# Ledger of designs, part 9: VH-VL binders against Uncharacterized protein C28H8.2

Target 1, 141 residues: Uncharacterized protein C28H8.2, of Caenorhabditis elegans (q09243)
Amino acid sequence: ANFISDPRSMFPKMVRTKNAFHFLQYFMGTFRRMFRNKTEMIEHFNYYDDQVKGTDCHIQEELDFARFKSYFDRYTRTHYNPEIRIIFAIMTKDSSHMTVEFHVTSQSWFGFEDHFHMIIRAVNDENVGWGVRYLSMAFNC
Key: E = the ipSAE of ESMFold2; O = the ipSAE of ESMFold2 at other seeds; V2 = 0.75 times the mean of E and O plus 0.25 times the DockQ between their complexes.

## First folded at step 3 (VH-VL)

Design a02 (from lec11 with heavy chain S31R D104Y N105A; framework fv_lecanemab)
Fold by ESMFold2-Fast, scan of step 3:
Structure a02 (fold): chain C 141 residues (1-141), chain A 120 residues (1-120), chain B 112 residues (1-112)
Amino acid sequence: as target 1 above (141 residues)
Amino acid sequence: EVQLVESGGGLVQPGGSLRLSCSASGFTFSRYGMHWVRQAPGKGLEWVAYISYDSSTIYYGDTVKGRFTISRDNAKNSLFLQMSSLRAEDTAVYYCARPSFYGYAYFDYWGQGTTVTVSS
Amino acid sequence: DVVMTQSPLSLPVTPGAPASISCRSSQSLLHSSGYTYLEWYLQKPGQSPKLLIYLGSNRASGVPDRFSGSGSGTDFTLRISRVEAEDVGIYYCMQALHTPFTFGPGTKLEIK
């Protein structure tokens, strides 16, 4: 159960540079699907396997930010309030269960080709008030 | 096939100690937090304890705090509950339970249970 | 601690009839994420409990669509549209938002 898991043990793993590369690739794929189907989705993935296959150097593959931007622009034109919430439930060998909420707006995503920002929200009662963390992930070394 | 098998139950005297084990198979045990839940004869379910995948986070129900200790051995796919200062009201079937793969705080797999009787 | 209550505690039903079980929590189970952290379990005679419903209204894998969960905040309902013989057992609600996790007292469903 994740609502009694300690969020402190989970957040450091989410911001590791090696993990960020593979997590972002998965995130981009899921984000495209959400633009067509839902404003919110709960997704699950094996973050440990992605972490093991990561790289410590510059990103080896270019992320297609132009295609991503085109999907987001289409969504922005068709919705009154274009904020998208994406909820990931993660379970890995290195992390307890956790819920990560992504709030995506043009301000948060465009202008950050090598970075992106996300808000991580703990969902257990130790973090009363449903504490929110603002994190930046960089893909450098 | 996911399986949880409890063992170690038995008859003990008040004030005694007992150690329960839960053997896990069919999934990557080291990725899951684990729970103990108990049920007294003819009574309802009571949540007992939780341990995170790495043992860094542990929670207990109010009735067992200070008397029970939850632990795990990921190399052996085993979960344990060390019970001390046992009381008649600890008499119950003890279940090992796994939270869902999705982490939404629900128990998708339970063991068959092991019976603990505190009497003399 | 969050106190969970259920009604009725005993529910005799005729085969094919609908059944409803109420669950109430002493504190809201609606999280700021918009999700309701309430679960329903069924314990058949001589068996371990089995998950029926999670996050208030989502059916667990393999659970027939005649089962449904509803409600938010503090009042919840489990409904069975057409009761079958295999549905006999004790139904428990559980809250999973606040530690310690707490179960309702259970509702025994029996065939008349």
Scores: ipSAE 0.000, ipTM 0.524, lowest interface PAE 14.1, mean pLDDT 68

Design a03 (from lec11 with heavy chain P99G S100R D104L N105D, light chain L55Y; framework fv_lecanemab; at its last look DockQ between E and O 0.49; V2 from the best seeds 0.00; counts 0 for: pae O 11.5 > 2)
Fold by ESMFold2-Fast, scan of step 3:
Structure a03 (fold): chain C 141 residues (1-141), chain A 120 residues (1-120), chain B 112 residues (1-112)
Amino acid sequence: as target 1 above (141 residues)
Amino acid sequence: EVQLVESGGGLVQPGGSLRLSCSASGFTFSSYGMHWVRQAPGKGLEWVAYISYDSSTIYYGDTVKGRFTISRDNAKNSLFLQMSSLRAEDTAVYYCARGRFYGLDYFDYWGQGTTVTVSS
Amino acid sequence: DVVMTQSPLSLPVTPGAPASISCRSSQSLLHSSGYTYLEWYLQKPGQSPKLLIYYGSNRASGVPDRFSGSGSGTDFTLRISRVEAEDVGIYYCMQALHTPFTFGPGTKLEIK
């Protein structure tokens, strides 16, 4: 395969689903499994667009994917037994856009339970399926 | 294709208990929040209770808090409302309604209702 | 609790004429997400309620385009551009932003 002649081959990704239910199932499943090791974490990151943007309630600047990856990398090293639940999901009639709020809980290695909220805006791309375009995280807010 | 069928209504004495059931078909029940809504004879609609798709979030209307318990069995596609300490004011048609996909608002499908009469 | 009020409570209409129902909430129903958590339901005689409008202005599946919802914050309107005999029933607005969820008292639409 010639990587230069096909941009997709230069950025290999796991195939995403066009089914909203399966997307949420896979997103939550891979989120739980990313606490196991780096390979599982990379699998979870495949459900995000490379150009994903977002916010943190403590930071005025818009955050990029690299900052979110660093948050998850640190978080998965300090916590275990993650649980993720959907609080709400709003999907357009044509299944093209979806906004989902998650409640995440986990156990800290320092002996307490930790909580945060995560809101995603996902887009169903006709060629690749559902991907997160925007991520908002709320730790201690 | 989407169907919600309530059952379990009847005549009950004040202070009594009753369990309502709602059988769901035609959709993935485990992916939807569910509601109970009631309507007293000749009166308007009153929201009673909500349970999330995974039972982790539950809300009640002020008139039923501490007396009613909402629950679900996703393996059986069933929603329940356990009613205790029933009052004459609880006399109503009880509807189950489907909330949003993974959410709790706007009720896009309703059952036919089951009648609860609390009388001596 | 959020109080919902409707006006008029009784609305006699000539077939083919337009109809308008007002709904007011005691608190804003505009969420920080940009969505307005106001719904309209129709209960036809002897039937279960049916969803007409959600998020203030979105028509539910199968609802004719002669129905429209408008408003934001605390003041909302349901409009029927030309009333048909099948539209007879009680119209309820409902807020779904604040628990407990609350319905308006209902507006009974009748053919003259």
Scores: ipSAE 0.007, ipTM 0.622, lowest interface PAE 8.8, mean pLDDT 85
Fold by ESMFold2, look of step 6:
Structure a03 (fold): chain C 141 residues (1-141), chain A 120 residues (1-120), chain B 112 residues (1-112)
Amino acid sequence: as target 1 above (141 residues)
Amino acid sequence: EVQLVESGGGLVQPGGSLRLSCSASGFTFSSYGMHWVRQAPGKGLEWVAYISYDSSTIYYGDTVKGRFTISRDNAKNSLFLQMSSLRAEDTAVYYCARGRFYGLDYFDYWGQGTTVTVSS
Amino acid sequence: DVVMTQSPLSLPVTPGAPASISCRSSQSLLHSSGYTYLEWYLQKPGQSPKLLIYYGSNRASGVPDRFSGSGSGTDFTLRISRVEAEDVGIYYCMQALHTPFTFGPGTKLEIK
């Protein structure tokens, strides 16, 4: 469901799924794979809305798309063997909105293990499909 | 069905004030950013203002900045435009438009508009 | 402010013929996410504007597939593969990346 810009087209042809189960499968799958290489990192961020906002317990200012991408770009350069599991998921009956809490573990290149919780709010826009609109992270809090 | 209905337009003298309202129905108003867009008689479209779903982010067009105030009341499903220091060039049909779910782009629903006439 | 221009400003078209409308922005509309914030709106006679195309090439709900959008960073095209009588009206491009958001001057499409 992840379309990279077609060589014959000047626009990315990325359309997100409107199915909640597929969205979660792709989000978690691409999350794990973004630790492999840059291409997979790009694929994971295809499921983030361009207007995503969020927080980190160590940062007072609200984070945006570019800052999240920069943070994960650095994180994945120094960590490996990610595990991500759903703690809970809540979705509206009309499938327009979901909140999901994940527990994430990974290992540092220095041999230390990291654990954190990640909470996403995702919305199913009638034209665009599911995308992450808010992300809260609690690294070592 | 998504519906947006503007009201509060009318005739006003230069320097005067008006408050426009937009009543929303058929969707969860508190989850959408909202816009005002205007069209002077026989002219094209001009974006006027934006307010985010929770009022935390507000943007204005250059021609109205400092004179117009956008606001919303999510409990009443209502969007407002307080216009002050009105000028002849503010004469237009004013539309309210819905932005993206928790976002600001692409105006997928528009009201029918309300007419503001500013005359000397 | 981003200046949007359109060409032509008036477009008479024979029924059934294709039509193209050009739009140019004074700044790139490409966001770091890869999305391009160029939209097309149609205002039919006596009606409010309606969204036709978003993100440069995506058709809004209910828009016929004879409409398509294309372009790069600053240069964009709306194409109608076969013009029908219901397509008459004024077509506006708009950029939604840089505040203040700005519209093009409009292109009036008419059946001749």
Scores: ipSAE 0.006, ipTM 0.611, lowest interface PAE 10.8, mean pLDDT 85
Fold by ESMFold2 at other seeds, look of step 6:
Structure a03 (fold): chain C 141 residues (1-141), chain A 120 residues (1-120), chain B 112 residues (1-112)
Amino acid sequence: as target 1 above (141 residues)
Amino acid sequence: EVQLVESGGGLVQPGGSLRLSCSASGFTFSSYGMHWVRQAPGKGLEWVAYISYDSSTIYYGDTVKGRFTISRDNAKNSLFLQMSSLRAEDTAVYYCARGRFYGLDYFDYWGQGTTVTVSS
Amino acid sequence: DVVMTQSPLSLPVTPGAPASISCRSSQSLLHSSGYTYLEWYLQKPGQSPKLLIYYGSNRASGVPDRFSGSGSGTDFTLRISRVEAEDVGIYYCMQALHTPFTFGPGTKLEIK
């Protein structure tokens, strides 16, 4: 017997990969797209673990999942045309975690180019696949 | 193969203390958060405690706060539960369970359990 | 604390028939990440519990595709499309969003 109501919109299907290259492609792709609208931001944050922690050098409190979403929600309201590239990446021998540094550039609504470095530590869960566990951002540090 | 083996259960009197151990093998223990879950005889499951992979985050169930201490030794692949001020209602099978890789949620591997009986 | 309820508490089924178990939480289990922190566990007779479903609908490693999870916010369903003898045991739902984590009371599935 099937149930009549199945609000699939409340339970989005997770698409994560255990392949490190595909994870980085999806992370960077969704990062660029989150500047377009709120729906795309939700898709980018599908790659963050619920226990994600991190810092920004100008923010005194530790950032968690919800605060990272708020931070990027504010950033994407004032910036556009993002570019993101890998500066450095290392992965453990067993492919269970990696550290990646990105250089991000964007344009502010004033027309100036802004940039920052973003360092992630990602972990490869045996059920879920790769997800961001730690994020450090350095805006003008 | 992932294995979790609990030990240290036994018979204790009310007000007594007991230390449970969980020995882990077959995975990188230091990358996983760990849980204790218990089941009283003929009853359902009750979550007891959580410790993060690096011991920086610890949570307890309401019924054990202040009486139980969860700890781990990553060098020895071991999880511990120090139980103090034991009560009759602490009588249960105690399971250790593995959390998500660097996370809190879903217990994908469980030990076979160790029995604690609190009785006068 | 988040209260979890299940129905039915006892579920006799004939082999090969479908089965459904309902779980309800007193608070929404939807995290801001878009994940729903609802899990299902099976405890077979004489065994420790085993994870069946995580995030509401994902099957754990080695779980047959006859098991499926669904639901919204506070109302969840575990469905077995074709019950087999090895499916006998007690099924627990659990929320893993709000500490302390809490289990439902369990549903005993039996062959009749």
Scores: ipSAE 0.007, ipTM 0.596, lowest interface PAE 11.5, mean pLDDT 84
ESMFold2 (binder alone), look of step 6: mean pLDDT 94; pTM 0.950

Design a04 (from lec11 with heavy chain D54R S55G S100T F101Y Y102W D104S N105P Y106S; framework fv_lecanemab)
Fold by ESMFold2-Fast, scan of step 3:
Structure a04 (fold): chain C 141 residues (1-141), chain A 120 residues (1-120), chain B 112 residues (1-112)
Amino acid sequence: as target 1 above (141 residues)
Amino acid sequence: EVQLVESGGGLVQPGGSLRLSCSASGFTFSSYGMHWVRQAPGKGLEWVAYISYRGSTIYYGDTVKGRFTISRDNAKNSLFLQMSSLRAEDTAVYYCARPTYWGSPSFDYWGQGTTVTVSS
Amino acid sequence: DVVMTQSPLSLPVTPGAPASISCRSSQSLLHSSGYTYLEWYLQKPGQSPKLLIYLGSNRASGVPDRFSGSGSGTDFTLRISRVEAEDVGIYYCMQALHTPFTFGPGTKLEIK
């Protein structure tokens, strides 16, 4: 098995850039698949969250990155001014880190009208570029 | 400072079981996948197992699959290797290793190792 | 499993001389991303291994610039431009692309 192509490995793709804004643009702007409806999205989010009670739509584990990307593409393309919080943790080789937070706001969400939280921990290696270390999404149903 | 300290090694009979622990400090343990690597006396390195930062992704080397179980407790900054059905060939120094922050192997920190001897 | 081989397995070297170690993988380690997932480690006598090179040619933190890694696909080289006494130990290459991860057999570098 190809470890790097495994979407559960936390870095399904590395982007060769040292610029955090270029990485963010690339990450947010290239995904095209969409969930068909709210039920499909909720079923996907709940697949990895065996500890959630009731209908809470919280994903706590490493995501299937391809499916996450399909939702994220729909979010960024079909909703103007979406409101989410994207948190980047910039980790250096000496194990120190910095956190950078990006805010994206929106007026509307597939009829949910709920808040959406996304945490992306991305790391930069000065010789390689940016890669994603952690993805988590939370959505109140 | 980053530290990894292994414990739990010892002498065990063939067919027996043993549980190794690795205590991590000096970094955010819950943000890193972790690995076990072993080295038989006078021999080279052999990768044993990997667990992702949340425990959702686990890989094993072919020689230990079905006999060893890797696990972690992020609240206690601890990594574990439960070994069962031990064989003479499992005699080795077992190292806990942290990948670089990229999550690839690139093991930038290793523990000092704990010795497991499987002998009658 | 990906088989890793190294040559030479024993490398006696004169102090201050250059040294070169070869590593070969049974399958390509060049990923579609353009990265080569090959690493080099040094294990000094009585110590745990230490990372020297990652992604084919990038030096790990604290590694002197006299160490360099090169190669792509299936053939790789670790080069030491001027060997020093503290470089004595066993050098391992490792492929980091395919599970299970596999190490080469090691090359023992010692001073003549």
Scores: ipSAE 0.012, ipTM 0.582, lowest interface PAE 8.7, mean pLDDT 71

Design a05 (from lec11 with heavy chain P99E S100L D104A N105G Y106A Y109I, light chain S33D G34E; framework fv_lecanemab)
Fold by ESMFold2-Fast, scan of step 3:
Structure a05 (fold): chain C 141 residues (1-141), chain A 120 residues (1-120), chain B 112 residues (1-112)
Amino acid sequence: as target 1 above (141 residues)
Amino acid sequence: EVQLVESGGGLVQPGGSLRLSCSASGFTFSSYGMHWVRQAPGKGLEWVAYISYDSSTIYYGDTVKGRFTISRDNAKNSLFLQMSSLRAEDTAVYYCARELFYGAGAFDIWGQGTTVTVSS
Amino acid sequence: DVVMTQSPLSLPVTPGAPASISCRSSQSLLHSDEYTYLEWYLQKPGQSPKLLIYLGSNRASGVPDRFSGSGSGTDFTLRISRVEAEDVGIYYCMQALHTPFTFGPGTKLEIK
């Protein structure tokens, strides 16, 4: 048998748990087009792995992710030639909490607030300048 | 400290059985797939078995298929290898190892090994 | 099963010199997910193996920059730019694409 035919080869296809490591791998697989290339994506994986080793962190609200994916898919379908990229991510951890903050750039944020109303309100993204937004995810440890 | 510790090795006669254990600490055991790898005295490495984080996917090397059973207990942070119908050729140091990626390898953490000797 | 071969099997090197080890697989290790499932491990005398390189060319956490992996399809190379005394041991390549996973026979690197 070809071992890589397993849906969980590099990235999980579905999230069966709120575990932070599984969730972050699912996020990367779902939004792989937001990375510039495969090397950049692997660098992100290694960074997340290093930060999550030895932890039992779980995402606070997995339902928010499903909604985010829905809005993101709608946004990319309705906007002419969107170029949305993850520039980098910052992970911070203490004994009780872990936060992952994604720095995302786009050629245009026109209409983004309409499509991401719930996420913007939930995460409280602040405008860092033209083309860049911050998206934060919180985990309980 | 991220650590794996094997136990359960020993001397057994051909046709006998042994159960190896691997105790994990310092990481979320339930998040990682696990492997068994063995090394015969003075020989190279041979992959033995794999079990996914939730036990839904299991694979074996051809030399042990039908004789060995891999299992895990996530509540106890423990991995097991039940060995039956042991042969002289199964004499080896047995290592447990953690995979870095889901499925297909990258054994980033290894135990110290436990020795199994099959001899009459 | 996928057969892995290595050359040379014995590699005496002078400290500070470069070293190169070749690995070949009987089948391509490039999967449709665009990753190459080839790994390199080092086993130092009396110790457990340690991961050096995974997915063909990516250094594992803590592995010095002097180690690099390259290659595609069926032909792979591990290179050490400047060999140090601590690098002594047996180097194994491994394929992790097809079950059963298979290791190469190992290359013993020793100081002259």
Scores: ipSAE 0.007, ipTM 0.567, lowest interface PAE 11.4, mean pLDDT 76

Design a06 (from lec11 with heavy chain D54S S55G Y102R D104Y N105S, light chain H98Q T99W; framework fv_lecanemab)
Fold by ESMFold2-Fast, scan of step 3:
Structure a06 (fold): chain C 141 residues (1-141), chain A 120 residues (1-120), chain B 112 residues (1-112)
Amino acid sequence: as target 1 above (141 residues)
Amino acid sequence: EVQLVESGGGLVQPGGSLRLSCSASGFTFSSYGMHWVRQAPGKGLEWVAYISYSGSTIYYGDTVKGRFTISRDNAKNSLFLQMSSLRAEDTAVYYCARPSFRGYSYFDYWGQGTTVTVSS
Amino acid sequence: DVVMTQSPLSLPVTPGAPASISCRSSQSLLHSSGYTYLEWYLQKPGQSPKLLIYLGSNRASGVPDRFSGSGSGTDFTLRISRVEAEDVGIYYCMQALQWPFTFGPGTKLEIK
């Protein structure tokens, strides 16, 4: 149920989702809660960073998430069809790194149907870990 | 490779104390919660204690709460179990165990165990 | 606390034959996330336990596909499609839904 206090609910859903739309709802729910309080957001991203250590993945610095939050807050308050950009850095075993950037756009706000299109862009063409679970998806709800 | 090595077991008198240690290597210890599990001679497995990666969340089994204290030192890659007011029924092999990094409880790695004998 | 029980407690099997071990919990192990927090462990003679099955039905890395876990709610089964000599040991189920985590009493599998 509450994946802010139980990150296991987030990670199993992220890795094993067969319904991308359902994952998007959980993902957006997490970000809504995190964005209520910047300190809480940073603490939870630090926790998620801890959970991905020992893999080829890690989460970006606080500064980048603060910028993302500013964009998200601006778009969700005044825009129809807001664009959301979330960036994660993934370090590979050879000490290089790649950026996984995904864009979430809503085709309809405050309508009967919310259509979200999510695009994942990996700069090194690696299909690794949790990132690949959020491939290009269009959702109707 | 992942390794967990327990130490500190031995013979102790009823009412005495012992401190068990578990040395971790081959993974980022500070990113994982850790567990203690024990097994009395000829008996089954019994879960003893858990500590989160940061040390802020701790849980104990009902038979040991109030007597045992779990702790960790992330700088030293070490997990500890301080045992006090020891009883004959605490005689067991004590294992440290690592849960999956995804936050699941399943113990994908176990140490070899260290033996604690409580006897006069 | 969640009480775990297993049946049988002693299981003699002929090599190559199938085997089944039952595990029951006093409360449902299905979480609202849709996952079942039940695990199976094998302890071979003189060795530390090793993980066989997690989240009810998922085989751990390196575990042969002749092992399978099934069940939901409160009733679970570990199956071995064809028992081999290396499978001798004590099998434990464990619940990890509620603190404290609790193990079943174990089932000793022996070759006859």
Scores: ipSAE 0.000, ipTM 0.509, lowest interface PAE 17.9, mean pLDDT 68

Design a07 (framework fv_lecanemab)
Fold by ESMFold2-Fast, scan of step 3:
Structure a07 (fold): chain C 141 residues (1-141), chain A 118 residues (1-118), chain B 112 residues (1-112)
Amino acid sequence: as target 1 above (141 residues)
Amino acid sequence: EVQLVESGGGLVQPGGSLRLSCSASGFTFSHYGMHWVRQAPGKGLEWVAYISYDSSTIYYGDTVKGRFTISRDNAKNSLFLQMSSLRAEDTAVYYCARSLWYGDMDVWGQGTTVTVSS
Amino acid sequence: DVVMTQSPLSLPVTPGAPASISCRSSQSLLHSSGYTYLEWYLQKPGQSPKLLIYLGSNRASGVPDRFSGSGSGTDFTLRISRVEAEDVGIYYCMQALHTPFTFGPGTKLEIK
């Protein structure tokens, strides 16, 4: 097989790299393509209940896995032209783990601009490089 | 403006050599794998070569292995294909394309024509 | 090497009608990750190829929803729900699981 198997990677289609900055650029590029593509995010990425967390700031509730998937599907299908920015990135001293917060701004098909915040936790596998292990999103803030 | 522009094509005699270039703009070149794909006149697409973002992984199609060399210069946002021992069957339009995960070639250049004849 | 075949090689279609193109690989393209590493490309006359579908069924950015990809393992289908004049061109499937990467021979879609 020419591809590295990682059952915990949420974005297995991403190019693997040990360079954290390159990883962030690949992740942002992959994320942009998910807007308007439900199949890529919801049905083809490898994630489980323990890997995702959602929050709805307006109604002040945490989202279970099914509601998180529904919210993200709605966002990716109803928004276009995403602009993603890094708010901060923190790496462990041994460069084994990294936590990154993003701010995403996009155009809604319903005529308004919308935004949400996303946090990922990434792990630097010794053999293959950085992969996403956890994802948290805050909607309607 | 994400763009790839090929250059260096031309007429060359059998057994000759030619170097193709591909210039990238509008994106961070050093974060992407790159491909060369060719198309002979009136024929289909044939994958030629791949190079990873850091040049650590390189693959070639069987028809060009040992004759062509793919390389890149990330500081110059440039991809290269050094062709040697050229044959009539290497006559084609040569495209460069970027990729995120080996395939997934979402941006292509306009192509540059290589003609190998006497 | 993985051999890719397509059927039909020539596809005349009436505008507004549906179209279907089949692709077969000599080896399974289903990776242990559960993803199918098959892509579809369209080359319009006089233009560079354009990515339509990746990972078997995912539409590339800007691709209309009338295009869909399906299949896993060795048998794949590209469907166009309603063909438009701008869809004329040659459609190629490509496998990206095994090196060397290989394209199908192409299917020429023409308006009748």
Scores: ipSAE 0.006, ipTM 0.523, lowest interface PAE 14.9, mean pLDDT 81

Design a08 (framework fv_lecanemab)
Fold by ESMFold2-Fast, scan of step 3:
Structure a08 (fold): chain C 141 residues (1-141), chain A 122 residues (1-122), chain B 112 residues (1-112)
Amino acid sequence: as target 1 above (141 residues)
Amino acid sequence: EVQLVESGGGLVQPGGSLRLSCSASGFTFSSYGMHWVRQAPGKGLEWVAYISYDSSTIYYGDTVKGRFTISRDNAKNSLFLQMSSLRAEDTAVYYCARPGYFYGSTPYFDYWGQGTTVTVSS
Amino acid sequence: DVVMTQSPLSLPVTPGAPASISCRSSQSLLHSSGYTYLEWYLQKPGQSPKLLIYLGSNRASGVPDRFSGSGSGTDFTLRISRVEAEDVGIYYCMQALHTPFTFGPGTKLEIK
């Protein structure tokens, strides 16, 4: 088949890790593969929004990578059975750049003491390729 | 097409042991936690056990703690329930169930197997 | 453990009439995130259970729009706007917030 019917098949099993940087590198690799597989992949990701909607978050801020890593490391040390999912992706193209925004939700299944909503904006610059341009995170979503 | 097929049920005497299997197809089994749910004849549903996608997290219902062991073999797309010290109250249809969330422990059972019957009787 | 109760346990309905089933939990199922971890399942005679409603009010894929879920905290309702013959079976509510996960006793819906 030319396309993946279920985008979940694009994600291999993930080993649990406390290393936020390693996890982010893994996500970036997956993102590039998805984009290469056409617009229909992004349409398939929108399917999951109906099942696992993002939550309203009371704290929101734009983060550099170091601050993002600090929050992520703290989250993974304190949460029981943390799980991370991509809820959906949005693609926007202008004359110079292509932007894809991923909405990612994390949740602990033991008491739901804390969880977060994360937004990753990746931009394709014709001279540099794909890179993460913006990161934001909110807690108690 | 997502399918879950249970096997291994049968008649066993009190105090005996039995191993149930669930064969999964049509989805990436290694990306999902899995659950066992049972139903005694003419009675309601009872959650039995959960195992995470990587086997690192396991939960049991209070009635089966210390007697049942949940396990999985991701290479074979198989889920297992090893039952020991069986009692008459364990007589039930046992269902394998998939949560709707990737890697999730939360039951949101979008797919169920057909069930396998366990009868504990002398 | 969270105790789930349902009312009524037996529900005879006339075809085309509306029906309502109540579910109560001994502890709140509303998390600070705003999500309510309550689900509804239907088990038709001789079949495995099937998901109807998740996260309190969301219909599962393929479930007709005549089914709706509502409620928050500890009190929940499943409503069927127009009961059809195919709706016969036992309806279970389930809480998915606290371990061990627990089901209600079930409500048997029958056509009178």
Scores: ipSAE 0.005, ipTM 0.522, lowest interface PAE 14.6, mean pLDDT 71

